# Ledger of designs, part 1: VHH binders against Uncharacterized protein F13C5.5

No score or structure here was measured in a lab: all are predicted.

Target 1, 168 residues: Uncharacterized protein F13C5.5, of Caenorhabditis elegans (o76565)
Amino acid sequence: EICPMDKHAICNTGHLSCTCSVSQEDEAPVPEISCNALIARDLETGNFPVVSVEFDLNNSAEALEEFPEDAFRDKISSSLRVDEEDVIVLRTSCVGTDDTLTIQFVILKKDTNSSALPFAIEDLIDAESIATRMKAMGHLSQIANLDVDTIEYTEELVDLEFEPSNLE
Below, numbering starts at 1 at the first letter of every chain, in headers, positions and changes, except where a header shows other numbers; antibody chains are not in Kabat numbers.
F is the ipSAE of ESMFold2-Fast. E and O are both the ipSAE of ESMFold2, at different seeds. Each is the mean of both directions, binder to target and target to binder. V2 is 0.75 times the mean of E and O plus 0.25 times the DockQ between their complexes.
Where letters were taken out, [cut] stands.
Atom coordinates printed by the task and the answers are left out, and those that the model quotes come from them; centres of patches stay.

## First folded at step 1 (VHH)

Design C1 (framework vhh_5c3l_4)
Fold by ESMFold2-Fast, scan of step 1:
Structure C1 (fold): chain B 168 residues (1-168), chain A 121 residues (1-121)
Amino acid sequence: as target 1 above (168 residues)
Amino acid sequence: QVQLQESGGGLVQPGGSLRLSCAASGFTFSSYAMSWVRQAPGKGLEVVSDISSGGGSTTYADSVKGRFTISRDNAKNTLYLQMNSLKPEDTAVYYCAKRYWGSTYTSFDYRGPGTQVTVSS
């Protein structure tokens, strides 16, 4: 018997036999979960080629606590010989049952004014070149196309500059 | 809306190979683990292979380990299953499936309509 579309297969560890079960509300599909809050930056709209790199982790939440974004940027900076401030992490993603943390980032060309936002593609080091170097270092890296206009803004956003109200 | 569409099935002789693909849309493909699931004639549903969201971790059923390879192309929102050294017992409808977030067991939220694979001389 084939499981209906509203049912799913549940299999026991070490067994090939499965049963069809109806999903419960607490097991309902959820929106994309990122390990970090989405950084609210003034990015130019549309699609951007970015570098995606994978780290094999036993627990994404545990790895995130031990390996924060600053540590990643420092590692990229030392490995690729670029300034740490030019390494911009745009997104991180993980899932509770996934053993892999995916980090999407870009690198600004040296002496690019990082305060001049939104930054243009011409201000970025070629993503393909970065991915090639990352692969040479043993990392599973890919080129991803990040569509900024379609990112769901249900994640926590951090204002880059917040000024107190002139109410006081 | 979530949509999954499989392709690449067909008739092949024992010892042959096939490559299945699954086009995904309606969700952030790169954020979810994916699975290939099959149902042979007269049998229940069997999970064949799983792959993590970034592709760094994979698992296989003992029946296909060493013969099948799961992979994904997140830039193209596509899941693949390379099937080598096919056996008559691999005859089944193959489904592309999206795993539930947070599940500690093999379970899935959405499944495609399936593609038929027949291994026969």
Scores: ipSAE 0.000, ipTM 0.091, lowest interface PAE 19.2, mean pLDDT 65

Design C10 (framework vhh_5c3l_4; at its last look DockQ between E and O 0.77; V2 from the best seeds 0.00; counts 0 for: pae E 6.3 > 2)
Fold by ESMFold2 at other seeds, look of step 3:
Order: structure tokens, then C-alpha cells, then sequence
Structure C10 (fold): chain B 168 residues (1-168), chain A 119 residues (1-119)
């Protein structure tokens, strides 16, 4: 079952699942890694420039249980001639109806200190340039066997339902 | 300073073979996608082949698929292009090129090596 709830998003190590429960310390699957640990967001707005890819799941003949993040990163990295390890997925979200999946990502600049978390905007390739390049390329109408509806630059990250502290 | 130096070009008959080499220095070679790019007389630049930083992914222009093979030796900082079954339309200056991290297609290339296929 793909996520039935609006605005739910999860950032977990290596695996995506839509969690439709209240966030309780002992009884809910909590995010293994907060996406806030990866980036230095604007403290007042929570904004951060990203590339947003929306997939239309109406054309999928199969139930999607797990987003194929590796295939996504492989397609993006090979299309843009960057290393797969530099493509960082920040949000995987079922926002809206069950028919839509939104992926928000950034790409690290080579020659940045990739171990220096959280990443600042200056550590990242300009997201507007990435989105413009991707829209101009063609042949990105399908990524990881999913139909792409839109590719956009945005500064508005999808909200997380649970936002664990980065103080630990 | 990035340095790329091609070698191995020359005059060859149709159907012949050549192996191009590119010696790289002044950057961390193993961290970048690399490319062979050519410019035929009176034409613009054409990407012939790309190879990923680790060598695991390659792409080829349709005009050279099955005839050319890109490879790299990260221990020797060297990029290669094996060119088999050469045709007169393969006549061009061949350049070794480095992709950048800023989404510019190439941020460096060498002076090139001439390949001439003629009978």
C-alpha cells in the first residue's frame, strides 16, 4: 500500500516507506536520519533550494512499495555527468493524492568537503541550473520506470510530519 | 593546473585501428567523468564517448557504437579510446575532455590529436 495520508514524508537511511501513524518514541517507525541533519535550512522559513520532480503514478501498472532511489540517482547522475554519490535525495513524499510522488534532491559540488554536515547552499550545484538543464534535455519523461509529470526549481521543501531534533 | 595531453593519432586506411591515449595531471583524475570529443573538418564538436569516474558506466555516439571502446586507468591517470573499423567520416581532431562540477559540459580539454582515415 502506498501512503494514504497527505503531507506525509520520510527520510530514512536507505529505505523509503510511507508512515501513517502518529510519531511516538516507542511505537512509531521514526525517521532514522533527519533530513535537517543534511542541510542548513533557513531558520525562519525552513526554505532550501532544491530540484523537485513529481511523478504521475496513474500510469504505473504495479503497486509501488518502495521508491527506487538507487535507480533515480543513477539516472540523474549519468544524465548530468556527476557522481551518483553527490546526488542527495532530501524528500520522498506522497503529498497530494495516492497518484503522485514527489522527490526533492540536490547535488553536491565536487571539491566541497562532503563530510562537513550540514551542507550549506554554497556547497551545492545551483538548483535552478539543474532544473533548467534537466527540462532542456528531453528523455527525462521517465525516470526509474516512473512517469515524470514535472521538474521544477523550488525553495519550498515538503514538510516532514515528524522532525526529530538535530541536537543529539 | 589541469593538463590533458592526447597522443596516438595519425593516418590510417579505412578499416584500420588506432588507440588514443590521454595523460592527465593537475586534478584528481579518478573523481571526474571523462570524455573523448571530436571535431571533423568544418563541423562543430561531437561527444564521441563518455566514461564515469570509476569506469563502470560508458556511453557512445551512435556513429561509433560497436567500433570504439573508451577505457581508463585511474592508477596511471590515463584515458584511452580504442578505435576499430575506422571510416573516412571518423577523420577529426580528437580531444580528451574533463567534465566539471558546475554543469558546464566540459571545463578542460587538451590540444587534441589528429586522426585521418584515407585510402
Amino acid sequence: as target 1 above (168 residues)
Amino acid sequence: QVQLQESGGGLVQPGGSLRLSCAASGFTFRSYWMSWVRQAPGKGLEVVSDISSGGGSTTYADSVKGRFTISRDNAKNTLYLQMNSLKPEDTAVYYCAKYGTSLRYFDSRGPGTQVTVSS
Scores: ipSAE 0.096, ipTM 0.571, lowest interface PAE 5.6, mean pLDDT 73
Fold by ESMFold2, look of step 2:
Structure C10 (fold): chain B 168 residues (1-168), chain A 119 residues (1-119)
Amino acid sequence: as target 1 above (168 residues)
Amino acid sequence: QVQLQESGGGLVQPGGSLRLSCAASGFTFRSYWMSWVRQAPGKGLEVVSDISSGGGSTTYADSVKGRFTISRDNAKNTLYLQMNSLKPEDTAVYYCAKYGTSLRYFDSRGPGTQVTVSS
């Protein structure tokens, strides 16, 4: 189990959230692990290799209230022949627009001996290989009924929309 | 070391049935997608069917849909292919294959078992 929430590996604290965060002002039970605690980011840059999927929401058939994370993980896992539970969504970002959604994720390797958080790069399937494979698959122009604009390997994580006062 | 061993092949008449088995060892079988792949005489390799690690998701080549059924028993570390309504074009060596970290590429396969469909 990577996240205290049973449904997904990313720790969303509420509906309408585009990033995993912890806030003292929510007065809800504080999650045991924040999304920043899941990965061993570069200490100077904050970089970490991920697959970044950008969705174009202009032609969406319905308004998004919350990212359909389970459908996303199901499509990724079945397309790449990996387990759904190994697809870890690290960032979900609206970036201040109602037309674009960015999802950043990684995939855990099976049979690794590294069970300690945070995840290191060697615990993960190579993100550039994932992005390359996904780009080659024509049926990934839509994922979870959302139009995919881009699929890219990147090391630049989208910033959190909240900055909890006691977290960093 | 990953080991995959197919069995259950043989000679069968058109319209007949066979059940292939693949005994797996040397890896955590329940953690991986598995596949049956075949090679007909003079032809390239064809993915016949894939099955998810838990068995909840399956796919089939168009040429075998409705006739073949893939299944697995994770307690016995065994992959199966039930082949019904066999046709002469199903004649091939059938391989049990394991997906790996190369994403939709196989990292291991067995030595294969011959299936021959002939009058």
Scores: ipSAE 0.346, ipTM 0.719, lowest interface PAE 2.8, mean pLDDT 75
Fold by ESMFold2-Fast, scan of step 4:
Structure C10 (fold): chain B 168 residues (1-168), chain A 119 residues (1-119)
Amino acid sequence: as target 1 above (168 residues)
Amino acid sequence: QVQLQESGGGLVQPGGSLRLSCAASGFTFRSYWMSWVRQAPGKGLEVVSDISSGGGSTTYADSVKGRFTISRDNAKNTLYLQMNSLKPEDTAVYYCAKYGTSLRYFDSRGPGTQVTVSS
């Protein structure tokens, strides 16, 4: 029903995303942000724009064992009419929280010449525009059967060492 | 250069059927959501149906749900609209449209094909 404080983040091979995997009994390690660092080429800026969605889990009828990333991506794709493969979930976080899940994502432009990891910030649809559009859609009060509390544009800090030879 | 060309319109009696086709070129057809949009005489544009890039997700306007079927053939770069149980209210110019990178805005549409439902 309520998201446990502990979580694992895993990077899906073939996807530019990290999924929250929630531990039931044992203390889960805090996920690293290395997946975010691997997909950003503009590391020297230390930041990149993302869309943050906060879910309110207080009224959840089911325990969240894993974030439903495919359902989330499908809903974003359907709501914004963008290709599902261009919706990239960068981070899910429920560490230190019993009733709030935060997901950060970006949408890749189709008119970019980049098709390889890591991609540049210029390859992304403007995150502020995404957040603004989503807020204008009244039907996005729920995504993947989870109650949406907030949708915001944020600047994510990329502060992990980039290792081009370590791609997953 | 993006090109979209509709075909299959015409005159049909109420209760009849038509199949519209849209030939697409100049872009990676399989990577974009596509739409059928119509404009009835003296009315605004109405989105009739949308289909996802892979064809796995479709939506329909309430006015056509259960009667129209959108489909696509990515190997042929072609979008289809099967229209059954046609009503006089379906009389309109039908456009094939491509969604772009500007969230939920069409960046391209065809010249349209006329569908007239009359006895």
Scores: ipSAE 0.438, ipTM 0.770, lowest interface PAE 2.1, mean pLDDT 72
ESMFold2-Fast, scan of step 1: ipSAE 0.144; ipTM 0.566
ESMFold2 (binder alone), look of step 2: mean pLDDT 92; pTM 0.934
ESMFold2 at other seeds, look of step 2: ipSAE 0.013; ipTM 0.473
ESMFold2, look of step 3: ipSAE 0.073; ipTM 0.567
ESMFold2 (binder alone), look of step 3: mean pLDDT 92; pTM 0.933

Design C2 (framework vhh_5c3l_4)
Fold by ESMFold2-Fast, scan of step 1:
Structure C2 (fold): chain B 168 residues (1-168), chain A 121 residues (1-121)
Amino acid sequence: as target 1 above (168 residues)
Amino acid sequence: QVQLQESGGGLVQPGGSLRLSCAASGFTFSNYAMSWVRQAPGKGLEVVSDISGSGGSTTYADSVKGRFTISRDNAKNTLYLQMNSLKPEDTAVYYCARVTYKGSLYRSDYRGPGTQVTVSS
């Protein structure tokens, strides 16, 4: 079959497989962040490291209806002691019938005084530090039984002054 | 600047094989699922195959399943498509594309200029 680009990904809860399908009614986009919004929030503008986290969905709960992005952001916020609004999920993707869930996000740097016990906010300067803390806390394992041991990272800088777009 | 560049296309006889490559630069390749998309003359785009960032999961269109194999080498920032048992219906321009999702929307935010594959005797 043909799977045209710009199709909606549908995840099967019984086997946690994702397929690409058309859903005109379900085309809500992920919020886009502008440079002006970052400045208005007293944040440093410019390039931000992207954290990529991959999960093997074979270990996930069969009852997972859809990826709980708000719960994910909330857990990252509470675990890393950053504002939930500063956790920006850029992309989530499922590929294949034995799919790997990939979540890409950034944490906007904000000059703040933090009383976080296991680490200081100044330690959240790169993807390795973020990944290390996520593994240590285990909080992601409480989100739809995701296996935190599969957390991996890499650093890609995204310039939020330029909105991501579909290249046609 | 994100750049995707396909290579390996050409003329091949029915039943033959070709291997396409896509060189990626300007981003962390392993962070992104990648896809091969084709457009036959006078037809729309067809997603041929995709692969997760780690390479652990792949999918194939029914039209190519069992004949094509997608793979990637993250150390070399390169995506591959091994095409076996080629048919005249596989004649198309083949594009390498970076996969993203906005919410649950499957999207490509970057695509290469394409490489022509022609299957004829």
Scores: ipSAE 0.000, ipTM 0.130, lowest interface PAE 16.6, mean pLDDT 59

Design C3 (framework vhh_5c3l_4)
Fold by ESMFold2-Fast, scan of step 1:
Structure C3 (fold): chain B 168 residues (1-168), chain A 120 residues (1-120)
Amino acid sequence: as target 1 above (168 residues)
Amino acid sequence: QVQLQESGGGLVQPGGSLRLSCAASGFTFSRYWMSWVRQAPGKGLEVVSDINSGGGSTTYADSVKGRFTISRDNAKNTLYLQMNSLKPEDTAVYYCAAYSTGKPFTYDYRGPGTQVTVSS
């Protein structure tokens, strides 16, 4: 199995995993939101463009119990020249025959870090700009030891405004 | 006056190591992202490694991953590149560069470069 036995991501940080609710005969699964988006609720600064990264799991020697999110965030933050804690993974999903893992993420813009960001924050205004930046140095062939198949632009904007009582 | 000055280049045997330094002056070093960029004879510029203003985020070209380490000391206004397991294809002039934009190959300042030659 290229996907874990758990079908859904849950808001316990030890159980963030791919949503593998489909077989080879089923349609694509509905994406689940990442627990890191809930943790980052107090750092919301408005609507954020969503970037999708597709990984080819055909060369993976291991079933994934959870996505290696720290290694992914390290790679993305280095490529985009942002702080690692500003990279928020929203969803993980398996598509089609469980051969592809899709990760969706956003970049937070923190007011308190504006003086530590040497470039205009407006340079990271859309998913196309983010993906163009990631490709600029050719560092995109592997992220977290997973083979990168494609980076897709999305028109989705995520509003990370949560009610304080949404734990039950 | 803004200045970036590289040092530490030289001749080494394949498999050897070198540590490059870049001394910065005339600007607020701790606010700038820094890059090591190289140019081999007859080739274009290649970005070798990037480091963010605080030093916590780094990126490496595929050709140098696992062999090179970028670091910085903001108290000393100095950028470093530790180069291990050097190969003949690492022969190039190495430049340090400071930048304030997320756009590729756009630098605010760049040093005059230091020559690294890997040869038996």
Scores: ipSAE 0.005, ipTM 0.201, lowest interface PAE 10.5, mean pLDDT 61

Design C4 (framework vhh_5c3l_4)
Fold by ESMFold2-Fast, scan of step 1:
Structure C4 (fold): chain B 168 residues (1-168), chain A 122 residues (1-122)
Amino acid sequence: as target 1 above (168 residues)
Amino acid sequence: QVQLQESGGGLVQPGGSLRLSCAASGFTFSDYAMSWVRQAPGKGLEVVSDISTSGGRTTYADSVKGRFTISRDNAKNTLYLQMNSLKPEDTAVYYCAKGFRSYTHYSQYDYRGPGTQVTVSS
């Protein structure tokens, strides 16, 4: 096995390492993710918003093994009527003693010409609208027993190497 | 349930070429990003390349950029790696890896095939 069951394999400085995708105990901060140079090349835009979502976890480790992928990207792409490939998860945090999972993502739009450089959706994303839509869909509650607590919208230039979450 | 089976490895001389294939089953192949990962003798795992669900996005390790090409055929549930200008340092076991629906460029994956041996020697 490449990584323990509770971790995902991450590219880090061109080398595979295992990082926390979710944990029910206090763990060390996530390692630096060094594939940002490749991501930045694909995201050759100026300032773009990064959406941060924090979920309260109900100690459902099994549901968290597929999250954020199946539940999160599907709900966001469906809710906003964007292509799932345009919803890019930049980072997930390790869950500490507070049993929370933080996900940072960006949504890109592409021109009709697929060879055109992608660009960020610059319209202000109402943080409450995404939270309300995800809760209303019931999918997370049914599958993961998660409560969406907050969504934060960051309008700063994205530094694609994120510091550890507020848990440390 | 999920199955990944690599093929196409073998012995090749420096400067030669090989094409690796990975047959996927047990999941909706077209919904998942895929990666090729390798492990050279006595070394750690290295992500060689990854590809988005549609094939519209690809990345490559600097060690293989310009020499290797990743591609996929969603109608055939098959992932490919075209390896050109092979060097002795490319000697490794090559693994096909199933990623997530979220193509994050972080080479996240939850399943890996048994691997296929590539040996580059004179």
Scores: ipSAE 0.000, ipTM 0.126, lowest interface PAE 15.0, mean pLDDT 58

Design C5 (framework vhh_5c3l_4)
Fold by ESMFold2-Fast, scan of step 1:
Structure C5 (fold): chain B 168 residues (1-168), chain A 121 residues (1-121)
Amino acid sequence: as target 1 above (168 residues)
Amino acid sequence: QVQLQESGGGLVQPGGSLRLSCAASGFTFSSYYMSWVRQAPGKGLEVVSDISGSGGSTTYADSVKGRFTISRDNAKNTLYLQMNSLKPEDTAVYYCATRKLYSGTWAFDYRGPGTQVTVSS
């Protein structure tokens, strides 16, 4: 047995040193990957409908240092038959969940002449229709090697949980 | 029920080679990140190498880079560690382990009983 009792080994990235801890986090060594470490993007987008995909991280197959955005966009574009460059990831967040990574995105209509934020609603494919279609598709149970837990339509981006003193 | 069983350890002379195997059952092997971890006599644990579920991503401790190679055969539910140019300091019990996330933190979830590797004279 690697660790005694009901403890987990937490390992440093790079140095590959481990310690046995019951804590979710360890001050030395630091956890290799945490949900907060996977936040790749947060864009100020205004108030418009988005598609939210929640990933279950409890049985993730691969360690991630950043969200695999290109693989995600490729899977969405091929599944919905839209151009990959029209799939815009707006937010990746672990806020409000323990072991769930939430991705919020929109899809631009073909030949849209603006990629600037905030988007005009008329330039976006209806998010409710996208979420409904994705929920009906069996092959979207896994995206970018991550297990899909839920796909939902929402009127707004998930609020970030942050302390103002931590933002420069 | 998850089961991991290491094999292939033994006594080898410095500069020699060994190949370790880990037979896995009771879970979807191809969906799990796998690690080789070792513990030398009287010392703490050291992660030697990691491999992603697909085998597309690998990581090695600086102490073994260029000498050890991790690989997997998902059709056989088997993890391997090819150890070349072995040194006395590689003497340790080697463990096969799975990793998963608990509340956003990576941890070793399941591990095998280990196999002894001794590099001596």
Scores: ipSAE 0.000, ipTM 0.108, lowest interface PAE 18.1, mean pLDDT 67

Design C6 (framework vhh_5c3l_4)
Fold by ESMFold2-Fast, scan of step 1:
Structure C6 (fold): chain B 168 residues (1-168), chain A 123 residues (1-123)
Amino acid sequence: as target 1 above (168 residues)
Amino acid sequence: QVQLQESGGGLVQPGGSLRLSCAASGFTFSTYGMSWVRQAPGKGLEVVSDISYSGGSTTYADSVKGRFTISRDNAKNTLYLQMNSLKPEDTAVYYCARGPSRYVTSTYNFDYRGPGTQVTVSS
């Protein structure tokens, strides 16, 4: 049936979770895109600049079964005055615990064509500037009704092994 | 918490039709792909159909293609399976399942499924 192992079942497999936005302008069905196909990694290091938001799930009123990505993207886009389509969540993970959730995301520059994959660093709003601005906003101590513990700029390895769906 | 609840199963004669519904709650239904999965007596699980988050893409198992139609109503958080020209071989418990995600292909196609609804096709 449905049987969460703990209060926040989303963390049970979070390290393997990966979400990446698809084009919102496509009138036809849009295929799902792997995270590795979305990002143009640095050829020397494999790194890519992202914004990391760490949530403290201990204070959540109800069990979190999934990440509320729509609410997150809406809050980020409204607070930073960017289009919701330009907010791309790249990774969700639970760092060594079932009560801390880390979300890594990037924001595309206005008018960046999502069909021009993979995105290069120059297609993104500077991640360090985003993290700095978000940290200065007191109202972002909560995002999507989740308590924010940290907001950091990082150069993360986003080179994830592709795991195809068994629906093939 | 994530809840999926199937309804619409029952007894039907060969050649008949049934429509299954799945009421979803506890998550943003419109952002997830959904599937119908079945298990016949003494057999393993079979994915019979899936639908993308927007409803723009659907797939069907060869065993049901041309007879079953999957659809969704994101405003009502409801998934449907229209089953036509039913055969005795379609007798199974039918489960509503969440997955794959709308954004990327995952190692895990299904995060959750409902308790199931019994479909029996016999004279």
Scores: ipSAE 0.000, ipTM 0.112, lowest interface PAE 14.1, mean pLDDT 67

Design C7 (framework vhh_5c3l_4)
Fold by ESMFold2-Fast, scan of step 1:
Structure C7 (fold): chain B 168 residues (1-168), chain A 121 residues (1-121)
Amino acid sequence: as target 1 above (168 residues)
Amino acid sequence: QVQLQESGGGLVQPGGSLRLSCAASGFTFGSYAMSWVRQAPGKGLEVVSDISRSGGSTTYADSVKGRFTISRDNAKNTLYLQMNSLKPEDTAVYYCAKWTSYGVHTPYDYRGPGTQVTVSS
């Protein structure tokens, strides 16, 4: 019960720490495609480098009620060969339109066991290296069934505004 | 102790297929992402495929995409690699690898002894 509703704790023999894994998945409701409906979390900001990914929602195949954070973390952890628990999504938001979704995330180095913000820079995998590696991976043109427009690093978390623009 | 043991390698003609298996023990298999990596004669180590803890996400090197399929059975602590349409360039020793928290500069935590795959006439 230390894990989110759909996950269970798995502990290694001799270890004092546990990880959360999805053992089974229920069908998620699918009401609509909307940037505002895809806000998964908005954590306390900090002055540390993050990776920013912009998604193009215009070509999405299905409507989403929330950002598929678990699938996103699963894809990132597999591609970069880190534990899913070390992939921390800090912010998801719209940037000026309802057809573009930006997420900002960091990856903790192994054995950190810290969830408190702000993170120390030395506990994070270098954001510029992450962004560079991800750009080199052609298979990351799509993450969690969403089309990727850009992958960049930023020196610090950016406040993002929710201002829908006119649609054609 | 962490142990990884590969099997299923062999000699096959171009266009053929092989299925590799990796038996894991000594750790909670379903808590870790796993990879297949290979090393061709006189070449460096290449990561060919990654799979998430749940098996819900997979990644493939461009050289094997569309031909190889990675999968896992967490109840049996076993990792698989189905290799189809094999090419001479796929000739290598294939290793099962456990990855944790290493990021873009990833040495794997543990690797098995490997299994030889040779693609030739």
Scores: ipSAE 0.000, ipTM 0.163, lowest interface PAE 14.0, mean pLDDT 69

Design C8 (framework vhh_5c3l_4)
Fold by ESMFold2-Fast, scan of step 1:
Structure C8 (fold): chain B 168 residues (1-168), chain A 120 residues (1-120)
Amino acid sequence: as target 1 above (168 residues)
Amino acid sequence: QVQLQESGGGLVQPGGSLRLSCAASGFTFSYYAMSWVRQAPGKGLEVVSDISSSGGSTTYADSVKGRFTISRDNAKNTLYLQMNSLKPEDTAVYYCAAKSRGYTIYSDYRGPGTQVTVSS
């Protein structure tokens, strides 16, 4: 299942859309960089604005093995008129028995160099503006055939670094 | 430069299996959704499978659903297609492609292809 019954679990760490492989000199194998490393957070506040979408999975007609990320990105990019590759999913998480799936994402400004990591806040489209616009769009009551319960922005990115139980 | 190189094609009997690989270079592979596309003799291009950048989401054409499995290894910049229960109608040149918003991506970032022939 994409949403395990453990309320502390992130739905499959392998569903993170923004794992990056970079070559480091004298490193083998090529290091995998977590989504957390893609974004330059303010060092004073630890703050980074993201858009959060909560899905209600209780009425899903299909048993989903994993999150339909590309359908999600296709819907977001088409609705907001941005390039699909600029929609970066940072986190997928589930909350226990309630079958609520939360997706956190950001959108890069057009022509941002995707090879120049980490991205600064100024490389991103303002998350509050995205959330406000999405809330105003009636056709976003469903994304990727999933029922949208809530759309909001937050000024804190929950740390995507490992819980000890998620390392192995 | 973006480069994609397919391998693993060959001759196989109906009901057999093949595994295709695609080695990618010249771009940040883990950022891009990838596709397998095929072209049978005398026919147009058909997208047979897509996979998200993380590997967390996959789609399949109805013609191959339940028989083919797409997967990727972002650490190795490699895309795979496991083909089971092959049929004569699966005979085609198979291409891997990096997905973007435009159809031209299938020509610009498509590899040279690998031939799959299902016949005795």
Scores: ipSAE 0.000, ipTM 0.105, lowest interface PAE 16.4, mean pLDDT 66

Design C9 (framework vhh_5c3l_4)
Fold by ESMFold2-Fast, scan of step 1:
Structure C9 (fold): chain B 168 residues (1-168), chain A 123 residues (1-123)
Amino acid sequence: as target 1 above (168 residues)
Amino acid sequence: QVQLQESGGGLVQPGGSLRLSCAASGFTFSHYAMSWVRQAPGKGLEVVSDISGSGGYTTYADSVKGRFTISRDNAKNTLYLQMNSLKPEDTAVYYCARTKYFSGSYPTGMDYRGPGTQVTVSS
């Protein structure tokens, strides 16, 4: 968005939104570690099952501008033996405090050409099977240098209780 | 109909090299992770190496790491395994396999496998 001539854009961490303000700050500084710094994307999706991964940020010392989606997709791809392009991250968000980050994702079947939303459920690998397999893998206690707290599936895409932008 | 056909096996001396090929047809090759698995005489199946559909990610069993290299040519629908510094314990039938959601510790995601090619490392 274009701001009036005497205003400056101030952008949220993770670039969720920008507002026009008289402040001289053009963008928020990169924090060490906080849930607000790790939002990668938030896509509006259809009603279909997803896999949810919750990360514990309290043990991480890495300063992040946003969630390392490519590293996450690489780890999922290698662990489940699927192609990286078929791992689709739908939502990243905080729940409750700055110390928990939730990632919701799906995996496309190899026999499909569709990567566009909304996905047909027939084109997705069963989310329950993905979550069950991942929970059986001890090496997935850490993904993309972040500590994994829980891995579960939901029968439909669920809105997370709090967005990172709500936590300052 | 999915078809996988291995080639390149044979008899080789310890310390020698072999290159295995797997010709794939009947599916979109670039959409599938592929594996090389082997079965030594009197042993179960061992996953030797995996490669992602794009070729961007590979894994190796500890027993072959540093000696074997997996690769693929998606334009030619072909999977390869370069085997260097071969040891007698590498003697096995080597299979090319297609997987959807395979775990390296348990090959339950393997849905198609070729007929195999024999590799014998002996003097």
Scores: ipSAE 0.005, ipTM 0.125, lowest interface PAE 14.3, mean pLDDT 69

